Miniprotein binders against a2bj90. Designs and how they scored, part 27

Target 1, 235 residues: a2bj90
Amino acid sequence: MSRSARRKTSALNTVLRVVEVFASIQGEGPFTGTYSVFVRLAGCNLRCPFCDTRYAWSLEAGKPLGVEELVEEIARYEPSLVVITGGEPLLQRHPLNSLVEGLESLGLRVQLETNGILPAPARDEQLWRVYHVVSPKDVPVRVPGAKLHPSWVDYARATGRAWFKFLVANEQHVREVAEYVAKLGIPRSRVYIMPLTPEKLDMKELLELHSRIASLAVKWRLNFSPRLHLLVQLP

## First folded at step 5 (miniprotein)

Design g3
Fold by ESMFold2-Fast, scan of step 5:
Structure g3 (fold): chain B 235 residues (1-235), chain A 80 residues (1-80)
Amino acid sequence: as target 1 above (235 residues)
Amino acid sequence: SEVEVLIYIEFSSPEEAEKAAKEIAELAKRLGLEVEVAVEGNEVLIWIEGDPEKVREFLEELIKLAEKYNAKVEIRIRTR
């Protein structure tokens, strides 16, 4: 009906630069363990030294796909969750809102992964209504230029649809995260700490790192995010 | 709530930490504060959020309790 007609109209002449679309299990954050389709958008406004997806940094790394075509491709997987990631998905904000509208019209749950440098959604955006996992890179990992936009804290308070996921290597990092979120007024229930994984760890080392960071999460009363896909060897 | 406080106390033994954690919970209850207390080995972590004056009173009594145990205290106070 009206929802279908709006989806068709809003998707016309809208394209996204897409690096890859694949099915896997969400390995991180509040939806860990969920059967998901991952949509990796091209382009990023950061150059993190620990980045695992450097191939997605350039907009030229993505193939142009129409929003309607992408919605149909995603729907064929019949996912419990659509994870839109990148690079930085908010660099393609306008067509991303159209994508979200199309996915929601099919009753699909959508999660965005963002570095939080660009502003949070406004109430009149389709993005206002979906879930966001914000991964600040200013604390504790100190990536140049990676200041969290303050609107993300306001968005989290207003909607309850944002969580903050921090990469940590040791207890000093967890201490800095605890101080940072307290200063900004972010509730502990919205905070995840996740292992900052060095380039080459064997499975024993990876498990030991997960155990150590999980223990710190218990000690500091924060949520823990694994990197489950690394532990079970999925994409 | 106007203030959040995270307190980390290191005791000389796990037995002292466990005993002190019970006294801390009792203190909070007596002052009408809701606090979360966790014990990890010889360490006690306390999280509180509430009225600044009640929190101040709690912190003053907590410091006295820590001194009786010769414990090391780190207090982190945040405001919004």
Scores: ipSAE 0.000, ipTM 0.076, lowest interface PAE 25.2, mean pLDDT 81

Design g4
Fold by ESMFold2-Fast, scan of step 5:
Structure g4 (fold): chain B 235 residues (1-235), chain A 83 residues (1-83)
Amino acid sequence: as target 1 above (235 residues)
Amino acid sequence: GKYLVYIEAPTEEAARRIAEEIRRFAEERGLPVEIAVDRDENGNWWVAVLGPTREAVEEALEFARRLAEELGYDVEFEGIEEI
């Protein structure tokens, strides 16, 4: 008789659907400029019209990769930061917690990028202990089906490990963001505005857009996130 | 939809060997399966096999069963799930 015949169904969820793993510079948010390994997980619960990673929308776009194999692959890059992105990484929540545990065991710093529709981490999750950049899609970009889960505001206050990053194209968008964060009680110190970049901009147009949004950040007393990787032509 | 199965292996060596041999078998036969190795929180080693049809996964699983028997590995096969 097998000693391990009885396994819980949860033990079968130690595999992640991974679209790509690559080294680059974090171009966005509070860790802009950091040498990072990006782990793009498959699956998304939104269909944003401005999305640059439509190839990751389906879970079928990801290849199955065990947590242990993924941890070893990431470690070989010797990164200063591991950026877990997607799609929506919280759709693969159980194996994601296992991945985070493995990465933290190696002393690696982890940042999750999420649309914030699914609840923030609970205190008993490994995800509670890592950094989160939440990118709401309800304001100002008004993506259908998008709504920030209120637990993210509580998580940000409790831990100091969440920031909110908003895509903006003009001053009207910044005004909408300012009103939104005030109503939700999100501290301005945790708010970033970032240029909403159309697919086809030349370098001069890209720089001009960055300059305009950065000026609005100063005017409205919010933090500014560039899209540095686009400016320096990295993935 | 896709089909997924997990194989519990007794050691890291067994898991990696089984995964590599399934990959070679799949390439030789044009079998469209994807294979990954993982370790759970209790230190157990697993091989995951994913394919577009139940039949493709079943063929890979049958090969893995015979391979494990031939190499003397004590493996445990979970049920195939549609995902």
Scores: ipSAE 0.000, ipTM 0.264, lowest interface PAE 12.8, mean pLDDT 82

Design g5
Fold by ESMFold2-Fast, scan of step 5:
Structure g5 (fold): chain B 235 residues (1-235), chain A 83 residues (1-83)
Amino acid sequence: as target 1 above (235 residues)
Amino acid sequence: GKYEVWILAPTEEAARRIAEEIRRFAEERGLPVEIEVRRDENGNWEVYVLGPTREAVEEALEFARRLAEELGYDVAFDGIEEI
C-alpha cells in the first residue's frame, strides 16, 4: 500500500514534546566521537532502575514544539549527526516521521535511540531510512515489561541500519547477551556491549570498569561502546 | 489466568478517547475486556486493558493501534502479560 493511503493528516503529525535540544559529542555506539545535536523527546514506556534520564519519563516534561520550528533549531547547529533520544522516541512516532522527513530534506544524518519495544519502521515510513541504536532491556538486566519487538531483527537484516547495544556489568552478563543474540540471529558485528555504570563512580573506577568491559568485548568477539561523555564530562 | 496490558497515551484526551472507542469495539464484538483510564506515578496517562484470554486483549490492542494511527495519537504498548 502507498504511503499516502496508510497515513492520515493529524495535528499530532506536526508537534513533538521535547525535553531538551543541545549540541555535544555522541558518546556511545557506532557513531562515538561524532559532533551531534541531541533531541530528547518526552515520555517513556519503561521505568528502568538504572535510568539516567528519569526527568524525561513523563510526557508533561516535554515542551510542545512544531516540527518546522524544531528542524530550523537543529539546522542552526550545523551538526554532523542528529541524535533523537528520550524517553522513548517511538512513543511520538507520527510527528517523529515528519521530523525525520524535514531533517532528511536538508541532507542531515539521523540516528534514533530506542528501547525496541515498539515495532521497527515499515518501508513506507521516513524512519526506515535512518540509523537506529536499539537498547533491549529484557537482557541482561531484566526490566518488567521489556521485550524486544521481533521486527527489529528483520529490520537490521533488511537495511543494515540497526545495531543492538547492551548494558553489562560482568562476564555473566556478557554470556547472557551472547546467548540472547545467538537465539535471535543477530550478527555479532551489530552488537555492542557498554559498561553499566552504578551510582556515581570516581574517574579511576569509571576507567577500570571501561577497561574490564572492553576486555570482555575482545574475549567474546563483540563490539565495545564506551560512555565517552562520562569520561570527558560532557552532557 | 487473565491477560493485561498498559497503553501509554500522550494526553488525558487521547487516553479517554481510546478507552471509549475500545469499549465500543469490545461491546460490538462481544469481547470480555475491562478498560480503565489511569495516571502513572510520573503523571502519564494510561489505558489499562484486562481480559480472560490473550486473543481478546490482542484484538483490543490491534484496534487501539489502528485507531491511534488514524487519529494521530502517539501511543506505546507494554507487552501483554499473563497474570
Scores: ipSAE 0.000, ipTM 0.172, lowest interface PAE 15.3, mean pLDDT 80

Design g6
Fold by ESMFold2-Fast, scan of step 5:
Structure g6 (fold): chain B 235 residues (1-235), chain A 83 residues (1-83)
Amino acid sequence: as target 1 above (235 residues)
Amino acid sequence: GKYWVLIRAPTEEAARRIAEEIRRFAEERGLPVEIEVLRDENGNWLVYVEGPTREAVEEALEFARRLAEELGYDVEFEGIEEI
């Protein structure tokens, strides 16, 4: 192998475009309340109107970081959970598998947050062995171009390592989610509904919204995800 | 790359009417745009227009602007963004 080819191969296999790395509490989903390090990867294959992280949409928003260096940075936080999010982290699938391998070698628990448009992990990927929170954008607030890849339902059934989290604003949204998951055969125990939070809500309004969506979760026999970090004013 | 824009409509009726008329206009002109009616987290009714070029989205947006004036709808237009 030439020096140029070797350098190019190394960069493709071991470099991620990273927007930010920070410690916080996981505020959402099945691991709510866990001391976590968040790794936000650059790039996204959707342009959701309600997106809070538009700054991560472009790959150019991310700083190139070597997998080894990123693993060392994450490890310094001594987290109970590493949350890999984005944009859409599966756009950087190859180096992401290398990152997961490095993190697992240190005994760290890894959770991926994904929009589920790209296929679920195959058995020969390191990603097969970690937890996934899938946030479909084809229902209930329909994002153009969004469609859940059917392999995510198979992956969830085969591994028990995937949950499906839906942003909802009202009861009609919850009804659409219930119909959607029933049609796909997703067990209710794997489904979370979460408040779709508009900008500039005061704390009273934010708490009232959480209360309304939580009440709907009870009524429809679905799990509830808060946005805890918003309630306690953490990143 | 894809281009898109949001049109904020005062009511569900206005949003659906605008979307329907843009679809008709696009079909008649062979304009390659996709249109969807959305409701945001604040309860606002939105018309989403997406196309493969900025020019296609601009043509649909200009039609929507003239249509809203003709029908007396008080609509707001966001800027065109690229995916």
Scores: ipSAE 0.000, ipTM 0.140, lowest interface PAE 16.7, mean pLDDT 81

Design g9
Fold by ESMFold2-Fast, scan of step 5:
Structure g9 (fold): chain B 235 residues (1-235), chain A 86 residues (1-86)
Amino acid sequence: as target 1 above (235 residues)
Amino acid sequence: SPEDRLWALILKVARLARKYGVPEELIERAIRLAKENGDPEEVLYELILEAQLQGNTEAVKELAKIAIELGVDPEFVREIIEEAKR
C-alpha cells in the first residue's frame, strides 16, 4: 500500500497525457508570428459550444508521455516558443510544473494557454516564471461553469506575465469586455480581443471579420489578436 | 474476496455516476482499470486523481468517501488530491 502510494506520487511528477505535439506559428496573442512548438494536453473542465479541439476534452484522448521524453521531443524542433495548451493544461498541474522546469533548463520560452478557472500559479511553482495567456469564458461568451479565478488578476499585476484574451463577435461583446476588465482592474495593455470565428468562413469572410474586430480594438483602445494560422492556413 | 471487492467498487462507481452526473469518461476509465488492474485500491486512486485533474469537486468527495470506507488511509487520499492540484 505504502509502496504503491509512493509509485503513484512519483508518476504524477513525470507523466503528462498529451494529445499532440507539432510545430507551427503562434497565431494568437502577444507572441503572434513566433515559430512555436504546440503541446496539447488532454482534459478540459469546460464544454464550449465554439470549441475547435473537442477531441482533447477527455483525459483519455492523451497518450501518457514522460516529462523527460517530452522535453527531448520539444527540443528537437528548436523552437523560439513552447506553447502549452489543451483542453485545460492546469488540470495536469503537478507534472506540468516538472515539464516547465525541464524546458526552462534549456533556455526555452514557455507560454501557457488557460481558461483561467483554476487558480493562477503560486510563487513556489515553476509556472510562476512563465508567460500565461488567459482566455476567460465567463464574458462575453458566457460558457456555463466558466468563472475567472480572481488570483489571475493579482498574478498579472504582480508579475506582468499574464494577458487576457477574449473572443468577440460584435461591438456589444467588446463593450462587455471593456466593462469586465475595468471592473476587475485589468490594464487595457494586458487585454486582447480576438475574432470569434464560426468555423466555416471563406478567406474573404475571415479577413472581413478580422478587419471589423481590429477596428473595434482601435475604437475601444484594446489590443487586437488575429487568428493568423487561419489566415495563412497552418494548424 | 479480491474479486468481490473489485466488483463492489465498480458498482459503487456506477451509482456515483448516476447520483452526481459524473462524466461518462470517468466511469469508462474506472471500468477499464478494474479489468486491467487486479488491485481495487489502485483503481480508486486513479479515479480520485482523474476527478481532481478535471476539477470535479463532487466526484472527488464521493470517491474519497468510498476509498475511506474501503479502508484506504485518509492521509493518503489527501496526499493524492494535493499532488493533483500542484
Scores: ipSAE 0.000, ipTM 0.117, lowest interface PAE 21.4, mean pLDDT 76

Design hS1
Fold by ESMFold2-Fast, scan of step 5:
Structure hS1 (fold): chain B 235 residues (1-235), chain A 99 residues (1-99)
Amino acid sequence: as target 1 above (235 residues)
Amino acid sequence: SPEYLKKLEEIIKEFEKLAEEALKAGNKEVAEKYLEAAKLAREALELAKQGKYDEAIAKLWEAIALLLEAYRKTGDERFIKTARELLKLYEEIEELLRK
């Protein structure tokens, strides 16, 4: 492939900007504990103050990889789950649909992690057929510009293939989440609360935070997501 | 004036032209979406001229989201093409802000 073929126009059609590809255990959400390959795409439309992956914010932080090359690399890990994350993966929507098509052709289970600012998949997209964990940043953490696109609620209701994962630090945050999902008509069965982990917690503090948020999940009848990779020291 | 401000103005004019063409073709819904996108892009331009880049970026993402939703509902390839043009501009603004 010539250097000019890597221009933004062709990259949007056939090439993804990839920060990293690695095998680990999915530590979060409905597939916690699953042996997974993580594909971190470059670029993000938010600047969350608590972000752990600031290195992925710029699209230029990613290495250009062809969709077929990326499919082959992922397949070599023989994963139970392919987790496509970022930045914000939907910034690279067109080549992402091609990637999903390639992965599904191999029978691989795909999960997308998204902030939900960009619209949910349309019925004619390959992305319509895969799982989505939507992490709204408008409630409770109130990141500027982070309004959840309403099409995600419609998508979740139509497909049963979306869950909503919220970062929470305390019971007031959980109350705000409960009110938010009730207002939007999101079923509680599709809602996860996850500890908002400050930097530099020791292991005892991290476990105590997990225990406290898990107890709140029981009290409020919501699902709990750990950050298992932090507890077991995996990437 | 930064080169990206000129590119944004050109994209806004393209949206207005596409809206006019859609109206002439009797496609009122497509026209309304391009006029909404032009409005959001003009708000982004005004914010960028004032050095309010975070707010300008937020307005660009609103315009991109609107165009992608319109593509989802209509299947009109012009919506995804114009969304890509705004995405390229966002990448240029992002690069500028990193300097």
Scores: ipSAE 0.000, ipTM 0.269, lowest interface PAE 10.9, mean pLDDT 81

Design hS10
Fold by ESMFold2-Fast, scan of step 5:
Structure hS10 (fold): chain B 235 residues (1-235), chain A 99 residues (1-99)
Amino acid sequence: as target 1 above (235 residues)
Amino acid sequence: SPEYLKLLEEIIEYFELLARLAEIAGNKEVAEKYEEAAKLAREALELAKQGKYDEAIKKLHEAIKLLLEAYKKTGDRRFELTAATLEWLVALIEDLARK
């Protein structure tokens, strides 16, 4: 195992397992409409029934890329926002902090998408300084093993750099989200509800679902996130 | 949940790697804590494979306790992050035991 240990050690310090890198428009959350480059990291600590990126579940699904090489690739897109996503990016926390450091040194704005199971960044991490969209899977439909780490609520209050995004299908789901965020003390201003879209819907069905969930956001005084990329047929 | 048992095995291998790295760096206390946590996690994995979920959870709680004590003593966030990963596995086993 000593040879595997040496390779694994190198990977943990300077290498990320990357599934894909591509330019698109951020279709979700507080930065909807922003020209972005997406970096999908491999590996996930959940197995969500509604997951449309199952190909990223395994760490082995990712190609090993050096942090410096990845920073250069991202910079070539000249993005307004770098979106780090994929299964669960915080599984690769150590090289991820190095990636963020490199991106910030170029003046690039970074957003992380996370399920919030692993702890929020500490003040001495580079990740402390970037934006986080946390997607708890505790509610409204609980995914086995999903539990939001309480440090995310403290991080959101301390920094103003975290938002909480929930997939919802109906008003009962919105009620459960409202109760959940009230219990945890998450301000409504940091909460987004987003349509839970089945794998395939026609465009009229997709628009109707968006309209319904947006109307519920107004009724419940929460923010609304579209899935804009689905509506305009971008990746 | 064969995928989660595989993930637990990978996490144990990672603890063993962290112990070796800490030892090479001359940090014997950190190495010992990772070795103790890896041993308890491996015992938990064998119990989980046998469907002995309550006993597996107990072993994971012992590993979590060691990691959190190491975090309080050293301030090394690797211990806190590793403990949170095991806490997630406990929650998963609890959910699976519930059906």
Scores: ipSAE 0.014, ipTM 0.448, lowest interface PAE 7.7, mean pLDDT 82

Design hS11
Fold by ESMFold2-Fast, scan of step 5:
Structure hS11 (fold): chain B 235 residues (1-235), chain A 99 residues (1-99)
Amino acid sequence: as target 1 above (235 residues)
Amino acid sequence: SPEYLRKLELIIATFEWLAALAEDAGNKEVAEKYEEAAKLAREALELAKQGKYDEAIKKLHEAIKLLLEAYKKTGDELFEETAEYLELLVRLIEILARK
């Protein structure tokens, strides 16, 4: 077959491996409190010791769903926000761009959650036009193999559509975050610190942890992200 | 960053994704081909960052050849599609890097 004569669309653009689709409230980041549909994609390029979604690490954990079918399923929830998460959703980048195009065609607002190891969107991707919450795992939590791709800083400056959300357990972690973002030239207005919840806590302990990290956010002049869904006991 | 550098980074990520999918499916031979293509594309990226455009293009041609040979052996259309994408990147590097 001649490549110039090819008339079929790429299989790369039409199927995603999906772990789960469910409605909840966005509990984290700049859109905290928003009625959302969560789309968890399978596969991850990290093995974080504090990971709450280890069931999504393998690509085999996801069921193959067509982009068109998934768009229709999401639309039935009538969400204010579609949160695409995982695993690492950028591992399925090509069909993800097609999904974003379908969702945008319906006027739905889309947020991607990513570890930022893979490159930020290019201008010719549908992903360029949506919101991104980047959760670096190189600082302060030092996950092996994690390194933020520098293109995310360029993307954030160019578009204003990226925020950086860091897991922190104590003030030393916050200091390391402050130094890291200063070195990379990330504006403090784009930076969130969020409690690292390493194990099952009771509600009193969870609230105390939130209070301590929020106080550090004020002290260091950074934004604070709760884990609201944990506090209100939603998925 | 120049557009072609970002596109190289994106296709490397695509090859790594395709390798992982093939590995999960138990298709070791296909996984190895995409891993080798990713390696050649990464070498091309590093050469291009250094301004060594002819060497970068040579590495991309090696990846294209590998992918087309894999397509002929397996019939997997994704090898042909990704090879075609690398051919577009070679043209982009030739035009934009030497303008």
Scores: ipSAE 0.005, ipTM 0.311, lowest interface PAE 10.3, mean pLDDT 83

Design hS12
Fold by ESMFold2-Fast, scan of step 5:
Structure hS12 (fold): chain B 235 residues (1-235), chain A 99 residues (1-99)
Amino acid sequence: as target 1 above (235 residues)
Amino acid sequence: SPEYLKKLEEIIKEFEKLAEEALKAGNKEVAEKYLEAAKLAREALELAKQGKYDEAIAKLWEAIALLLEAYRKTGDERFQETARELLKLYEEIEELADK
């Protein structure tokens, strides 16, 4: 019994289901403007109506790739930052820890993008050592099932390696975010508001939306995240 | 009654059986996780019977998150297997919520 389980666990620690690997500029969050390699993992635990990456929702959308192969592929890009995103990358938590170990052994900086529904890293995980941008869907967009796990606030407080990035469409959303983070004890310095981009906007509309949300960030004393890749037409 | 209600009932029974097996093996913590997952799945079942699909999928996701966290802590693949079963059902009910 134990041997079969051990073999399967070992295999899970070495294989990830990967949708795509590509070089671009990080367009969002605290590392905006950084030359990055994006690793999109398959599978997601939410069905956000505003989601731009619906093709990654299913685990079947991902190709199985060995951790060693994936590390080598990422390294060939010589990135300043490795962005692991998805879907929800923590759905593949065990092999993800192995990937992070491999990347950090090469001196590469790693950032995880997560919806924060699954628990934050424990101190004995490789994931404890990397940066996390948590995108709660509790507030203001209220996606069903999208409750932020409370351990993310503790992780942010303990490590200084987590930021919280919220999609906002208007000032009422910003108010709700401000109240939410105050209630949870999240410092404003760890909070980003980012434009909730509806279906296809033209460039004028996209720039106007960015300007409006940025102005609200100044007014409410929060950090602003653009969606820079959309503005400069990168993937 | 859509077929997913029967599947939910079957998964709840599976969790209760796994909890009983864990208790017999002396693994109280594992048993508690399966019983909690069964409770959340039962709450989802009652909400789905009432046509409250958004609330039902929220409860199913709580159960999935619990099982995946248990898998992270223990490495026991049965947690991952049961989470996958619930995820398929979550996807089926989510399609109904979209209608």
Scores: ipSAE 0.000, ipTM 0.231, lowest interface PAE 12.8, mean pLDDT 82

Design hS14
Fold by ESMFold2-Fast, scan of step 5:
Structure hS14 (fold): chain B 235 residues (1-235), chain A 99 residues (1-99)
Amino acid sequence: as target 1 above (235 residues)
Amino acid sequence: SPEYLKKLEEIIKEFEKLAEEALKAGNKEVAEKYLEAAKLAREALELAKQGKYEEAIEKLLEAIALLMEAYRKTGDERFEETAIELFELVLEIWELADK
């Protein structure tokens, strides 16, 4: 056993660094409107300018929770969907697979939200069996360091359990998304565009933005994701 | 800071040592992954020395993705451990890039 001031071993076992666990309605993506429990994991491998959850960027933002304890806490909510988000959940890959195994054993449906920089699940991972919403950050507003791992396209084709969700502010962004997904061979049926919401819009501005982006989704023949929780003032 | 450069140099040396250990154990696949990660980390080191922190971070994120893919395929926890070490360094370099 080596001793090193740089070594961190807590993320290599069945302990997850958890920022928060709460019940809400899934406001985004293919499961919009579903009663869900959100599990926000700590740590992120990007620094998005429009990030709503900057408090989760550091691994130290999360409390260490054992997988079994977390499964029991989630189960008490009796959710229709468990949404595992963060940060970037795949940074805690080993204990995340154990969490998914525990949740699946209880018959709970799981959705992972990921930036897609880290590889997609392999067939022998527990994560292979759950739903994934991938939010690439290399288009339209490129975040430094963001590059979608190509395995996510293969995973989506093989399983039908991945969708790609893009933040857009205007028609030029939608055009860039359309070109990007065509280049990568992502079917339009798996693509969502979602309003890029600047900090502090009033309700009229939020509705106008949603209406504008939804209209562009129709025009470009892509799916539309709202940010429903913002409109109904839920977490 | 000079401290970040030294940490990156130590991580590169660690990858090269792990590659040699894997090769001695007859595991060429594992050795190749650590050598590829070391190469990306060396590219990041050169970029960081030039103050090109954003580009250095991009190279380190490629190395982290490679190590996590290797962990996925092999189950060898050392890949995840070394990926976490690189991620900690990415956080430190981001502090410099943001300023």
Scores: ipSAE 0.103, ipTM 0.540, lowest interface PAE 5.5, mean pLDDT 82
Fold by OpenDDE base, second read of step 6:
Structure hS14 (fold): chain B 235 residues (1-235), chain A 99 residues (1-99)
Amino acid sequence: as target 1 above (235 residues)
Amino acid sequence: SPEYLKKLEEIIKEFEKLAEEALKAGNKEVAEKYLEAAKLAREALELAKQGKYEEAIEKLLEAIALLMEAYRKTGDERFEETAIELFELVLEIWELADK
């Protein structure tokens, strides 16, 4: 391999396409309430009809940022957690491993958000060490092409660093989630249900939806994820 | 030709067929959606042949979005089925782009 080919491969592994970097409160999943820096990566393998971040679907929506520069930017916020999200972060797996290495070297905790279509981290990846919140889009929302990769179940069992967050609108959806996780052998303690929020809900409707889904979580013995950021009007 | 290119060519032919069937049934709107999806899939095919896998994926994802929008508007489950088929192909092409 020529020096030029090694430089191109090294450059590709050190640049992320980033839509935005911002500080907020983690509103969702097991880290709800944590002061976090969000890194929204560009590109998504899905086109979910309920997606609130449609602007991140194209890889072109992101600017190329070097991993080192991005680590420095994140560190300036003094976050309690770094949340890697986007469209689908694992589309940028190679430079994402480099980012994680940089962040962990500073003692920063990292949480990845993924749709779970792509394989879970392997043991030799830096991503193996971080926390993962997997949001399957096959059940109950049946997004075309969405299928949870089975390696996420194995990763969750092996590491204890994965949780599964399902979007639900009603009790039928909660039933489907309960059946699905039972079939896959996902422990209920690792399962979150979260309100599927239609566009244009007012705050009253949003609170009522949260109340209904939280009550269903108790009834079905599942964890509840709010959309806290929406409730407190943060990004 | 790689297997994914054959699958993509088959999906394009299916879209063209579904468009013709929709036209025969008097459903012009459905026909237009399948023709637009076929166009995007053809663009993706040519990009993939050039080794422009990321650009090909973007075109296929645009086609999926189009089909899903058509499904939301019409309730025709065939749009969902064809969107699933295209997305399986996106995953196959993605594995090639990451190599």
Scores: ipSAE 0.020, ipTM 0.392, lowest interface PAE 5.1, mean pLDDT 89

